VH-VL binders against b7kms5. Designs and how they scored, part 140

Target 1, 80 residues: b7kms5
Amino acid sequence: DTFETVRNTIRIESEVDESLRQLCHEERITKETWLEAAYLYLCEKPEELAQVIQLAQERLSQRKAIADYKRAKTMQERFL
Below, E stands for the ipSAE of ESMFold2; O stands for the ipSAE of OpenDDE; V2 stands for 0.75 times the mean of E and O plus 0.25 times the DockQ between their complexes.

## First folded at step 8 (VH-VL)

Design jx17 (framework fv_iratumumab)
Fold by ESMFold2-Fast, scan of step 8:
Structure jx17 (fold): chain C 80 residues (1-80), chain A 126 residues (1-126), chain B 107 residues (1-107)
Amino acid sequence: as target 1 above (80 residues)
Amino acid sequence: QVQLQQWGAGLLKPSETLSLTCAVYGGSFSDYYWSWIRQPPGKGLEWIGEIDYGGSTNYNPSLKSRVTISVDTSKNQFSLKLNSVTAADTAVYYCARDYTVEYFGSDTYDFYFDYWGQGSLVTVSS
Amino acid sequence: DIQMTQSPTSLSASVGDRVTITCRASQGISSYLTWYQQKPEKAPKSLIYAASSLQSGVPSRFSGSGSGTDFTLTISSLQPEDFATYYCQQYNSYPLTFGQGTRLEIK
């Protein structure tokens, strides 16, 4: 039995990407296999999964706040 | 599943202060700006202003001298006060969530109101 | 302030018709325009943002086009649930402003 794959484009923070690339290089794995392994591992660890979801929610909130601020600032600058 | 529920004064006399509150259920409160929008009978929509979780506000200049929007973060509520009302302030008032669309690799942003309260009719008559 | 003018103020149509509603801004707003649908005694619902981007869950018969000052909302095959008032809204600059509305009525 083989895997059927999908191609996804994702955007992550530059610092996180750089750190993850270094980890993958040192451990001789790919970014794709690390993502799959991390998700599968966490699915069997409900308490750790909940903590990761909490961190993801916090990071999403921060990105939304930055986007909202930039949007409002841009609209205000065009008004003036 | 996000729901906005609003309540407040319905019938006012000229010179009184209009006060409405909007409560947010079933979603994140702190991640968004929240707006008030009104609609006079037989007319279109007018944006009143917006507030974020930290209390930062932007107001419609035509109403800025009379309007205050405030937030109660402990209750996930935000409120509108409009001073010195006249018959021209008669309208259905809506609370709504500001939704900002961010694009990968772009500094441009799009915008719409994605959730709205049920509306509150405020009538100003002597 | 940027004034938004919709045309027509009202129109009558039959189920299955193609209908087009227009919106004109008093100055250039690029593609910073959202379309809303409002049914009687209900709050508005967003349909299209960025002049042409269909919101998730909105039927594909709705489409938007235009940029700068002239914009259109098209319903390719009108359904009974589409009879409503439609509003355009600019978000190029503060204050946010809406058109006066176009009422779509059963013929």
Scores: ipSAE 0.340, ipTM 0.786, lowest interface PAE 2.9, mean pLDDT 90

Design jx18 (framework fv_iratumumab; at its last look DockQ between E and O 0.75; V2 from the best seeds 0.00; counts 0 for: pae E 8.4 > 2)
Fold by ESMFold2, look of step 9:
Structure jx18 (fold): chain C 80 residues (1-80), chain A 126 residues (1-126), chain B 107 residues (1-107)
Amino acid sequence: as target 1 above (80 residues)
Amino acid sequence: QVQLQQWGAGLLKPSETLSLTCAVYGGSFSDYYWSWIRQPPGKGLEWIGEIDHGGSTNYNPSLKSRVTISVDTSKNQFSLKLNSVTAADTAVYYCARDYTVETFGSDTYDFYFDYWGQGSLVTVSS
Amino acid sequence: DIQMTQSPTSLSASVGDRVTITCRASQGISSYLTWYQQKPEKAPKSLIYAASKLQSGVPSRFSGSGSGTDFTLTISSLQPEDFATYYCQQYNSYPLTFGQGTRLEIK
């Protein structure tokens, strides 16, 4: 029986992506199945899930700060 | 889910000051820039300006002499004041979130307004 | 300021048609362009950013192309919900500017 699936695009930092690709290759799994398994595993572990969420929030904040810096730099340089 | 709710006076006389406030719910206030954009009835869109939580602003030069955008981080709100209005300032005014999409390993970024307020029609009598 | 000029200003088409809307920048903006759809009495909704990157949840019948000064939004097979006004917007430099809009009407 087949599960209904969704096709999405995801942007991942290149160093993390390369490490994840290597892991999935070595374990003969896909990124998609790794994501599904990791989430399902963490759903049963509230304290570990909270730690993952905290790390995700920290990474999100850093990515936004970098993006805002790039925006300001790019638009100012072109405006001049 | 992020929601932007806006309010302020809808009917003004010439020379009065337009004042609108936008409140942000359900998301981070401090991680984004926030814009005001207006649209005269039946016409196109004009970007007015933007502000971040620290008060850094960029204004459209066409309005810069009359516009002030302010932020109140304790309330997750930002506001628009437009001085000395005329009939030409009649428009629907929107608040919006500036969303910047970073491309790691690149000097570039992508940009769009991802959340918008419900719009406020401001009419300046002739 | 970078002026964005859309063509046509109004366009009439039937369900199932392929439609093309163009946007021209007064100077080069690389690929720093976003397309929006706006329905009556609603705020705009982003469709495509970086000239050609489709927003999540936007149907694949929408596509964008172009770089520099000339950009195109294409709807490959028009659906009833696609009748709206479309705007391009550049983010190459301040001030951020929009095209004047293209109103897509049912024929």
Scores: ipSAE 0.012, ipTM 0.700, lowest interface PAE 8.4, mean pLDDT 86
Fold by ESMFold2-Fast, scan of step 8:
Structure jx18 (fold): chain C 80 residues (1-80), chain A 126 residues (1-126), chain B 107 residues (1-107)
Amino acid sequence: as target 1 above (80 residues)
Amino acid sequence: QVQLQQWGAGLLKPSETLSLTCAVYGGSFSDYYWSWIRQPPGKGLEWIGEIDHGGSTNYNPSLKSRVTISVDTSKNQFSLKLNSVTAADTAVYYCARDYTVETFGSDTYDFYFDYWGQGSLVTVSS
Amino acid sequence: DIQMTQSPTSLSASVGDRVTITCRASQGISSYLTWYQQKPEKAPKSLIYAASKLQSGVPSRFSGSGSGTDFTLTISSLQPEDFATYYCQQYNSYPLTFGQGTRLEIK
């Protein structure tokens, strides 16, 4: 028994999921193994890892901005 | 780890302007709204208003004519000014981070204050 | 403005007791309600949001229920560290409003 695993549930953008699903189907791999491989590969490449982290931070900021906008807009509409 | 530190507590006389500053350490400043909340002695909490890094504000209508919240993005700080204070403004004042939980319905959201400053007691007396 | 009313304003309880605190909104707020715990001379800490969703790290003895106008916070088996003041807060609409607090004291 080589593996100790943990179960995670993640939510990603539909277009990203669709593209990743197509890639995994074409290459005969799973999302789980792609995620593991991508992370392990990037851990050995500090400059590329930094670029990925920057993109992740930008995407997280966009999601937070959208959530905040939705909250403020809806609360304001309900107040009026 | 996110930490909020506030200062500017003190004694004021009626008609003076209350001024408090909150500095944010250990986390992203520009991704959040930041709030001021007060608590008169022995009473409940009252939301004063919120501001984002761009200076966009929402104020409690009961205080809107007297309150200004401002931001200094270069220092990761935001500040409260409350004009024309009276004894009714005596309270512990808190700064806090607005945390909006991402939800997946069209008109849904969840919300709480996840980090708070230590509080500043402001006493207004003659 | 939406007025939040808590009951009781204070209660005394013993370690091991089941404690129930209620919060009533003056108009419907769906499940847009957060519960906070505040200990003396400290800032509040959020316990539960969306009326019933427990914050990470909050003990499972805390639970929330309700929707619309009537909400309940329950502590199933009171512990010494639970003696505090509890506040509900609505986030259905501006301005954000809090209840007046329920002070939980040692019997």
Scores: ipSAE 0.623, ipTM 0.863, lowest interface PAE 1.0, mean pLDDT 92
Fold by OpenDDE, look of step 9:
Structure jx18 (fold): chain C 80 residues (1-80), chain A 126 residues (1-126), chain B 107 residues (1-107)
Amino acid sequence: as target 1 above (80 residues)
Amino acid sequence: QVQLQQWGAGLLKPSETLSLTCAVYGGSFSDYYWSWIRQPPGKGLEWIGEIDHGGSTNYNPSLKSRVTISVDTSKNQFSLKLNSVTAADTAVYYCARDYTVETFGSDTYDFYFDYWGQGSLVTVSS
Amino acid sequence: DIQMTQSPTSLSASVGDRVTITCRASQGISSYLTWYQQKPEKAPKSLIYAASKLQSGVPSRFSGSGSGTDFTLTISSLQPEDFATYYCQQYNSYPLTFGQGTRLEIK
């Protein structure tokens, strides 16, 4: 069998990461295999995938708002 | 995937106004800053300025008096105008997206230009 | 403005070589530095941000280091596709500024 992995940096919100970590520990799996499995599962579930995508878009929007705030704050501080 | 496509006049005479437009496809236009960057033939890169979806701009002081960047959110487009051009303004002009990178636990931010237009050669000659 | 000075302006190397490019800022920029690769008639491509963070999809042979005023881009083992011009760019303060570029050509 051949198996190839790609190294990625995944940033997860702290509370979600902790919850996911606990789940993975209890089920004796890894966050990596969880993500792989979840994606593969959703690929076969178009309605559920659409729901997850919508949720992901909302979370991205929230992250972007925070990032924009940090950008503005950082720039203001740098130019004071 | 995100694509930037730009267009505008490529040949100008001195004192004319450079006008370029960049259209954004496949992404969230309102979520990012958008920049214009130019590169004279065989030379390095110069940042011209940036704009967000709300119209807030930052310009390079070296060009501020002549530069105007605007946004049309209804079309997912942003534009560059550079007045009173001279031969020194001959360059390939790029539009680009400023991708902001979150650093959790930090009040600071990082960013890089992740998507670029195809570039527009603008030549200023008599 | 913050001036970014790269060294060298150009260098020749062979496939498999270890290559190091330096970038110096005229004042402290913390780690707010990005490295770009540009090939002829193409737009620049980002490689490393925050001085040392490798962008997703960039080969691990690329690495960045430094903080404050002195930064380095290293290619551990040069590949044929790596021959290009490289730029550093600071985003510590406006206006954003680039180094003058380092042309990496085949020996």
Scores: ipSAE 0.024, ipTM 0.746, lowest interface PAE 4.5, mean pLDDT 91
ESMFold2 (binder alone), look of step 9: mean pLDDT 92; pTM 0.938

Design jx2 (framework fv_iratumumab)
Fold by ESMFold2-Fast, scan of step 8:
Structure jx2 (fold): chain C 80 residues (1-80), chain A 126 residues (1-126), chain B 107 residues (1-107)
Amino acid sequence: as target 1 above (80 residues)
Amino acid sequence: QVQLQQWGAGLLKPSETLSLTCAVYGGSFSDYYWSWIRQPPGKGLEWIGEIDHGGSTNYNPSLKSRVTISVDTSKNQFSLKLNSVTAADTAVYYCARDYTVEYFGSDTYDFYFDYWGQGSLVTVSS
Amino acid sequence: DIQMTQSPTSLSASVGDRVTITCRASQGISSYLTWYQQKPEKAPKSLIYAASRLQSGVPSRFSGSGSGTDFTLTISSLQPEDFATYYCQQYNSYPLTFGQGTRLEIK
């Protein structure tokens, strides 16, 4: 059997990336395989999946607020 | 679906304080900046100021000495107070949502007001 | 403050006409410009942002162009529902400023 793969580019928070990178190094796995395994595992655990989705929604909300802050700061810097 | 509903005083005397409130329904309140914009009869639009969930404000310098915008996060409401009104403050006042467009992999941001309240006519007369 | 000046202040046109409205900034604003449509006694509705990006649900007859200081809004084939006042708005720097408006009237 051969795998077909898709290349994706994902932007994540640097602290999360650093923690995940260290975990992958310690356990001798890759970010790609960790992501695949985590998703597949959670698909079999509906209650845990729901908790992860809630956390994702909260993080998306926080990123939106940060984008608004950066936009406002940029406009203020151009005014000065 | 997001809806903004506003209310407050319609008729004021010179020197009084204008007070308007905007309530947000059907969407996330804490993720956005919220603005007040006014329009004198037959004239163009003037941005008054904006506020975020945490109470951080940016005001139009022309109004900064008289304007206060505040937020009540427990009610998903934000309010405008404008002190020492004169006939020049007669206008339709709108609340609106600031929508920031963020691009994947970019440090630039685009901007527009995507939802607006119904407008409140404030008339300042003796 | 960045001053936004629209031309003309009013124009008369017929259904089916090609209409062009211009907006000039007193200093360079790159492409940080939004166009709004306002019908009588209604709040404005955003049509185009980033000078040229059409909002979802806005008819393709609307288009925007320009960068720096000079911008245009074009309606390729005017429809009855397009009679309204149009405003440009810069978001390059605070305070946010609008043009004085262009009133599009039935000929």
Scores: ipSAE 0.404, ipTM 0.802, lowest interface PAE 2.4, mean pLDDT 91

Design jx3 (framework fv_iratumumab)
Fold by ESMFold2-Fast, scan of step 8:
Structure jx3 (fold): chain C 80 residues (1-80), chain A 126 residues (1-126), chain B 107 residues (1-107)
Amino acid sequence: as target 1 above (80 residues)
Amino acid sequence: QVQLQQWGAGLLKPSETLSLTCAVYGGSFSDYYWSWIRQPPGKGLEWIGEIDHGGSTNYNPSLKSRVTISVDTSKNQFSLKLNSVTAADTAVYYCARDYTVEYFGSDTYDFYFDYWGQGSLVTVSS
Amino acid sequence: DIQMTQSPTSLSASVGDRVTITCRASQGISSYLTWYQQKPEKAPKSLIYKASSLQSGVPSRFSGSGSGTDFTLTISSLQPEDFATYYCQQYNSYPLTFGQGTRLEIK
């Protein structure tokens, strides 16, 4: 092999995945190469990178809040 | 980095109301539950209750009739009020962050307190 | 409420010793158990969650095991900084409950 690669498993929102899958199909690229290209591009664009990081932080916050709610609900249901 | 700072009552008389406030600095406030935990001198830990940024609470049933936890999202603060105190309420009171561990493809969750305030000693004596 | 009982309530040990602390739940809690370390005049620090999952930054000499009702915390080779009080806590159901603590003292 020319490139050393690693295998990753990631979980993303269904709607985002469907949108990205459609884009990759229409442009004839793969999710792997899109992710690599997007990251490399953003590393050269500090203003855009900062906005992406902010969006990522907001999405992470939302996921944590949902996980906390589900955790509390599960503990409550086991009590009842 | 996340830091919890707490302040409030120190010395109380029986029948009075205990009031403590915890302020959260750094990190996100709105995506966590926040708890109060107490520890009587030389004894173990007792969970009092928890609150989220929307004001949703879960209380220890043993204290539910006397306890109120409230939140001020604009200040990233949450507060404990415990009514009708007695000598049994003498303890170090801690605020803490509820940390939930979520797993890919699972509907089970793990839990621990990851950040704690410095503690506030409350003594109830006549 | 789920009652958590720790054994022993206190023990004395020397640096280099293997120490085991036991925690028993009054009803099944699966693996929903966290272990904490508390030093005098300090807030507790979490060490292990899900009965056996070591938290980042916690030395590998700490390990946890068990499921259901019987749980054990082991320190394979005790260090000076390990003298503290240890607490187990269940998060199977509300209210959250802690064991009474095990105080680990210098022999």
Scores: ipSAE 0.445, ipTM 0.807, lowest interface PAE 2.0, mean pLDDT 91

Design jx4 (framework fv_iratumumab)
Fold by ESMFold2-Fast, scan of step 8:
Structure jx4 (fold): chain C 80 residues (1-80), chain A 126 residues (1-126), chain B 107 residues (1-107)
Amino acid sequence: as target 1 above (80 residues)
Amino acid sequence: QVQLQQWGAGLLKPSETLSLTCAVYGGSFSDYYWSWIRQPPGKGLEWIGEIDHGGSTNYNPSLKSRVTISVDTSKNQFSLKLNSVTAADTAVYYCARDYTVEYFGSDTYDFYFDYWGQGSLVTVSS
Amino acid sequence: DIQMTQSPTSLSASVGDRVTITCRASQGISSYLTWYQQKPEKAPKSLIYAAKSLQSGVPSRFSGSGSGTDFTLTISSLQPEDFATYYCQQYNSYPLTFGQGTRLEIK
């Protein structure tokens, strides 16, 4: 490591990970450096940062809705 | 931050329809299922049913023939209608938010009601 | 439907006492159980979910245990604000069902 670093474990959707792996392979960069660069870039661009935050909120909402649906379906299947 | 406020008729005669509305303030509406629960005076809790933002419902089978829950996503509101009331329907009625606890990579889910309305006393008498 | 039965229906205790409330399901519900506290004229408040997971902000004197059909809520050292009615609730399957409640009263 060139910098003082921390190890973070994050879990993301498989489709997103697959797409990011492809991008990193084509551009010859690592996922770690892409994540750092993307965040730093967005911190200097308030309008783009706001759009990313909005997308993150939408994805969080979708995840909650899917969890609720699966929970309800599981309870219904155990009842029937 | 999240608040549930409910309103509707308090005094009913047998055979009438009970109608209550719950409005959600200060939080996301579309991300959750929303429930109605009732409690007869001095007794325990009975789950009536739940609804999601898309209008999908699950009802307690004991009440299913008389109950309708509806949603108005433009107003962040959901409503309970209970037909053909009798004295046995006298209770405090609560609206509540269904909170699902998910675990990444797991097919199991935990559950509790995390926010509740103030309660509405509905009395059915002749 | 899964029937939830609580014991006792009422319990008298003093501040500082260790209090135990029991809940029994008519069939196996794994650990799909939530405990609620309800004070007079108020809506219930969730305390514990997944039989033993303490809610954020709930005092550590509250604990839950059990799995399958037999569950326990314990208050290790009763405080004045703990006098209330306690309900268990299963979420294994529809319809969601609650116990009849255990009323915790001052001796």
Scores: ipSAE 0.504, ipTM 0.827, lowest interface PAE 1.7, mean pLDDT 91

Design jx5 (framework fv_iratumumab)
Fold by ESMFold2-Fast, scan of step 8:
Structure jx5 (fold): chain C 80 residues (1-80), chain A 126 residues (1-126), chain B 107 residues (1-107)
Amino acid sequence: as target 1 above (80 residues)
Amino acid sequence: QVQLQQWGAGLLKPSETLSLTCAVYGGSFSDYYWSWIRQPPGKGLEWIGEIDHGGSTNYNPSLKSRVTISVDTSKNQFSLKLNSVTAADTAVYYCARDYTVEYFGSDTYDFYFDYWGQGSLVTVSS
Amino acid sequence: DIQMTQSPTSLSASVGDRVTITCRASQGISSYLTWYQQKPEKAPKSLIYAASSLQRGVPSRFSGSGSGTDFTLTISSLQPEDFATYYCQQYNSYPLTFGQGTRLEIK
């Protein structure tokens, strides 16, 4: 075999997934190859990579807030 | 490193209002709930309540009628007010960060307090 | 409210001993339980969450087990720095509640 690969499971926002699916369908590529290409391209563009990392950090913070909210809601529902 | 520093209160008389403030340094304030927990001398721990950066609170029902927790997001601080104190409110008071563990692809969440303030002794005596 | 009861309330042991502390919930809490260690005049430190998940930086001699209503904290080989009070805490539902504590004392 030409490549050694790993199997990954990722969870992303449904609207982002839908948009990415449409792009992949229209361009006749797969999510796997898009992810590989995007990362490789950004590694060659340090300033753009920094912008992406910043957006990722912001999205991670939003997810933490959502997790906290859901945790509190679950505990409250079990109490009531 | 995340650091919690607290101040306020000390010696109170019965019927007065207890007031404590906790300031958060070195980490994100807006991503978390923040709690107050107390410990009477020689006794166990009692959770008082929690607040998020938006001001949403959850209180221990046993204290709910007397307690208010508030937040000042511009200073990364949150505060405890406990009205109508009695000798039973004598305790070391701690502020702490609520840490929620979220698992990828799971509907369950785990929880612990990961950072704590140094504690403030509040004594209520006549 | 969910009542958390620890057993024993106090325990005397020697360095090198295997120590077991138990925590019982008044109703089922799945594995939603955290263990804390508190030394005199200091804030508590979390040791184990989800009944059995060891925190980073906590020595491997500490372990937790159990689910539902019965939980156990074990120290496999007691060290001098382990003499402290230990608390269990449930996070199944509000209000958050702690056990009364188990004081581990030098024999």
Scores: ipSAE 0.418, ipTM 0.807, lowest interface PAE 2.3, mean pLDDT 91

Design jx6 (framework fv_iratumumab)
Fold by ESMFold2-Fast, scan of step 8:
Structure jx6 (fold): chain C 80 residues (1-80), chain A 126 residues (1-126), chain B 107 residues (1-107)
Amino acid sequence: as target 1 above (80 residues)
Amino acid sequence: QVQLQQWGAGLLKPSETLSLTCAVYGGSFSDYYWSWIRQPPGKGLEWIGEIDHGGSTNYNPSLKSRVTISVDTSKNQFSLKLNSVTAADTAVYYCARDYTTEYFGSDTYDFYFDYWGQGSLVTVSS
Amino acid sequence: DIQMTQSPTSLSASVGDRVTITCRASQGISSYLTWYQQKPEKAPKSLIYAASSLQSGVPSRFSGSGSGTDFTLTISSLQPEDFATYYCQQYNSYPLTFGQGTRLEIK
């Protein structure tokens, strides 16, 4: 390999992955190149970047709520 | 930067009620559970209980009959009340944030306390 | 309640030493274990979670291992800032419980 790269393992919602996979197949690109292109494009578009960040914050909050619920429920079930 | 700042009673007599409050600055308050943990002088840590934004609590059974944790979401504060104190309740009391990790497609979770208050020394003596 | 027992309760070591601290659970907790470091007059700081996962910003000389009932915290080459009390904590079930602590002292 000629290029300096970083390996990232990312977990995303199944429905989002399915849709993105279909897009990548239709356009003959990879998830890696789509991610790079999307980030670079949004860095040039401050208003759109702000909207994406807001959506990301909402999704993160939802994940935290789910994690807390699963943890408390499981610990309580194991205690009883 | 998340900061937890606590205050409340320092010196108590046996039979009195211990009252401490923790205020959360920076970061999100409503996305987490918040805990109280104590440490008697020269001894280890004991978890007291936790509370979420909605007021849902889980308590250590050893203290459940005497403990109440409450939340004031408008002020980003949560409070500890411990009734009928004795000398055994002498300890440094800490408030802390429960951090739970999320794992997609798994029943697995990980847990640790990621931010702590400065601690409040409570001494119970006659 | 799940009882957590640490061994030793205290140990003396020199800078550069390899230090090993153990923690035993009274029943199986899988890998639901966190290690904390506490310096005098300060709140604890989490070092390792899931028995072996190093927290961001924690030096690589710290490592954890084990599953089920027997767990180990290792410091591969002790540094001056590592002299502290170390606690294990299980999060398998309520109530959350900690070990009694291991005090690491300068030899």
Scores: ipSAE 0.450, ipTM 0.805, lowest interface PAE 2.0, mean pLDDT 90

Design jx7 (framework fv_iratumumab)
Fold by ESMFold2-Fast, scan of step 8:
Structure jx7 (fold): chain C 80 residues (1-80), chain A 126 residues (1-126), chain B 107 residues (1-107)
Amino acid sequence: as target 1 above (80 residues)
Amino acid sequence: QVQLQQWGAGLLKPSETLSLTCAVYGGSFSDYYWSWIRQPPGKGLEWIGEIDHGGSTNYNPSLKSRVTISVDTSKNQFSLKLNSVTAADTAVYYCARDYTVEYWGSDTYDFYFDYWGQGSLVTVSS
Amino acid sequence: DIQMTQSPTSLSASVGDRVTITCRASQGISSYLTWYQQKPEKAPKSLIYAASSLQSGVPSRFSGSGSGTDFTLTISSLQPEDFATYYCQQYNSYPLTFGQGTRLEIK
C-alpha cells in the first residue's frame, strides 16, 4: 500500500509559481498532485501534449537568451 | 547538429574594408550571442566582438573604431566588417557561438565557445 | 584589459608523461577561465571551463585547477592525439582575452 515517490527540486518563474500557488490554495490541492495530474492528463492527449512541448521549448529558448544577456552585462560591469 | 559556415574576401589591399559572413545551420539562432575571433598566422587568438539576434554588440576596444558586426535574423547570419585594414589584420578569422552556463540560485555565469566556423584566411598585402 | 600569460610557450614531452601548462592573469578573475585545444589548421576545441569543469567527451586525463590569477592545465598521461597548442581564455570581464598559447611537441 505504499507508493514510491522521488524528491525533485525545480526552479520556475516567480509569476507562474504565484499563480499556481493561488490555484492550489483555492482548490485545496498541492503543487505535487497538480503536476502529476497535468502530466497524466496530457499523456492521454497527444495533440495537446505536442502543444505543451512546443511551449516548453519556446520558454527554454527565452531563458537561454536571458542568461546570455545577464552574462554579458556582468562582464561589462566588471570591465569598469 | 549545429554547423557554422563562413565566407568572404580572402585578399585585400591596405585601406580596404574586410567583410565576412557566417551562416548558422541547425539549432536556435536567436538564443545566443555570436562572436568573431581572429588568429594571425602562427600566433594566438584575439576576440573581435559579439552580437545577439537583436543587434546588441560588444566589441574589443582595440578594434572598436574600425569594427562593425551586424546580424540578419531572417537568414540566420551575422557579418563582420573591419575598416581601414593593414598588414597587421592578416589572420584566420573564425565565427563562433557564445555558450553561457547558468546555475540555479547563483549570479555567476560560465562561458566558452562551443561551435566554430571553418575559418577564413584574410591576407592584406599590396 | 586583462592580460593572460602562459608558460611555457612550448614544451617537448613523450607519450605517457605528465604535462603541466600554466596560465597567469594580470588581475583576479576568480574561476572564470576556459582551456582550449587547437590542432594545426583547425578551429579550437573547448576542454575545460570554470577553471576545473571538464567538458563532456573530453578524456579524464585532462584536468584544470586554480583560482584568482594562477591556473594550471594538467594531462596526467600524455597520448599521441594530445600534441597540439593549448590556450587559456578569461571571461571575467570584457574584452575577452586569450593567452599566447603553449605548443606541446613530441620529444
Scores: ipSAE 0.448, ipTM 0.826, lowest interface PAE 2.1, mean pLDDT 91

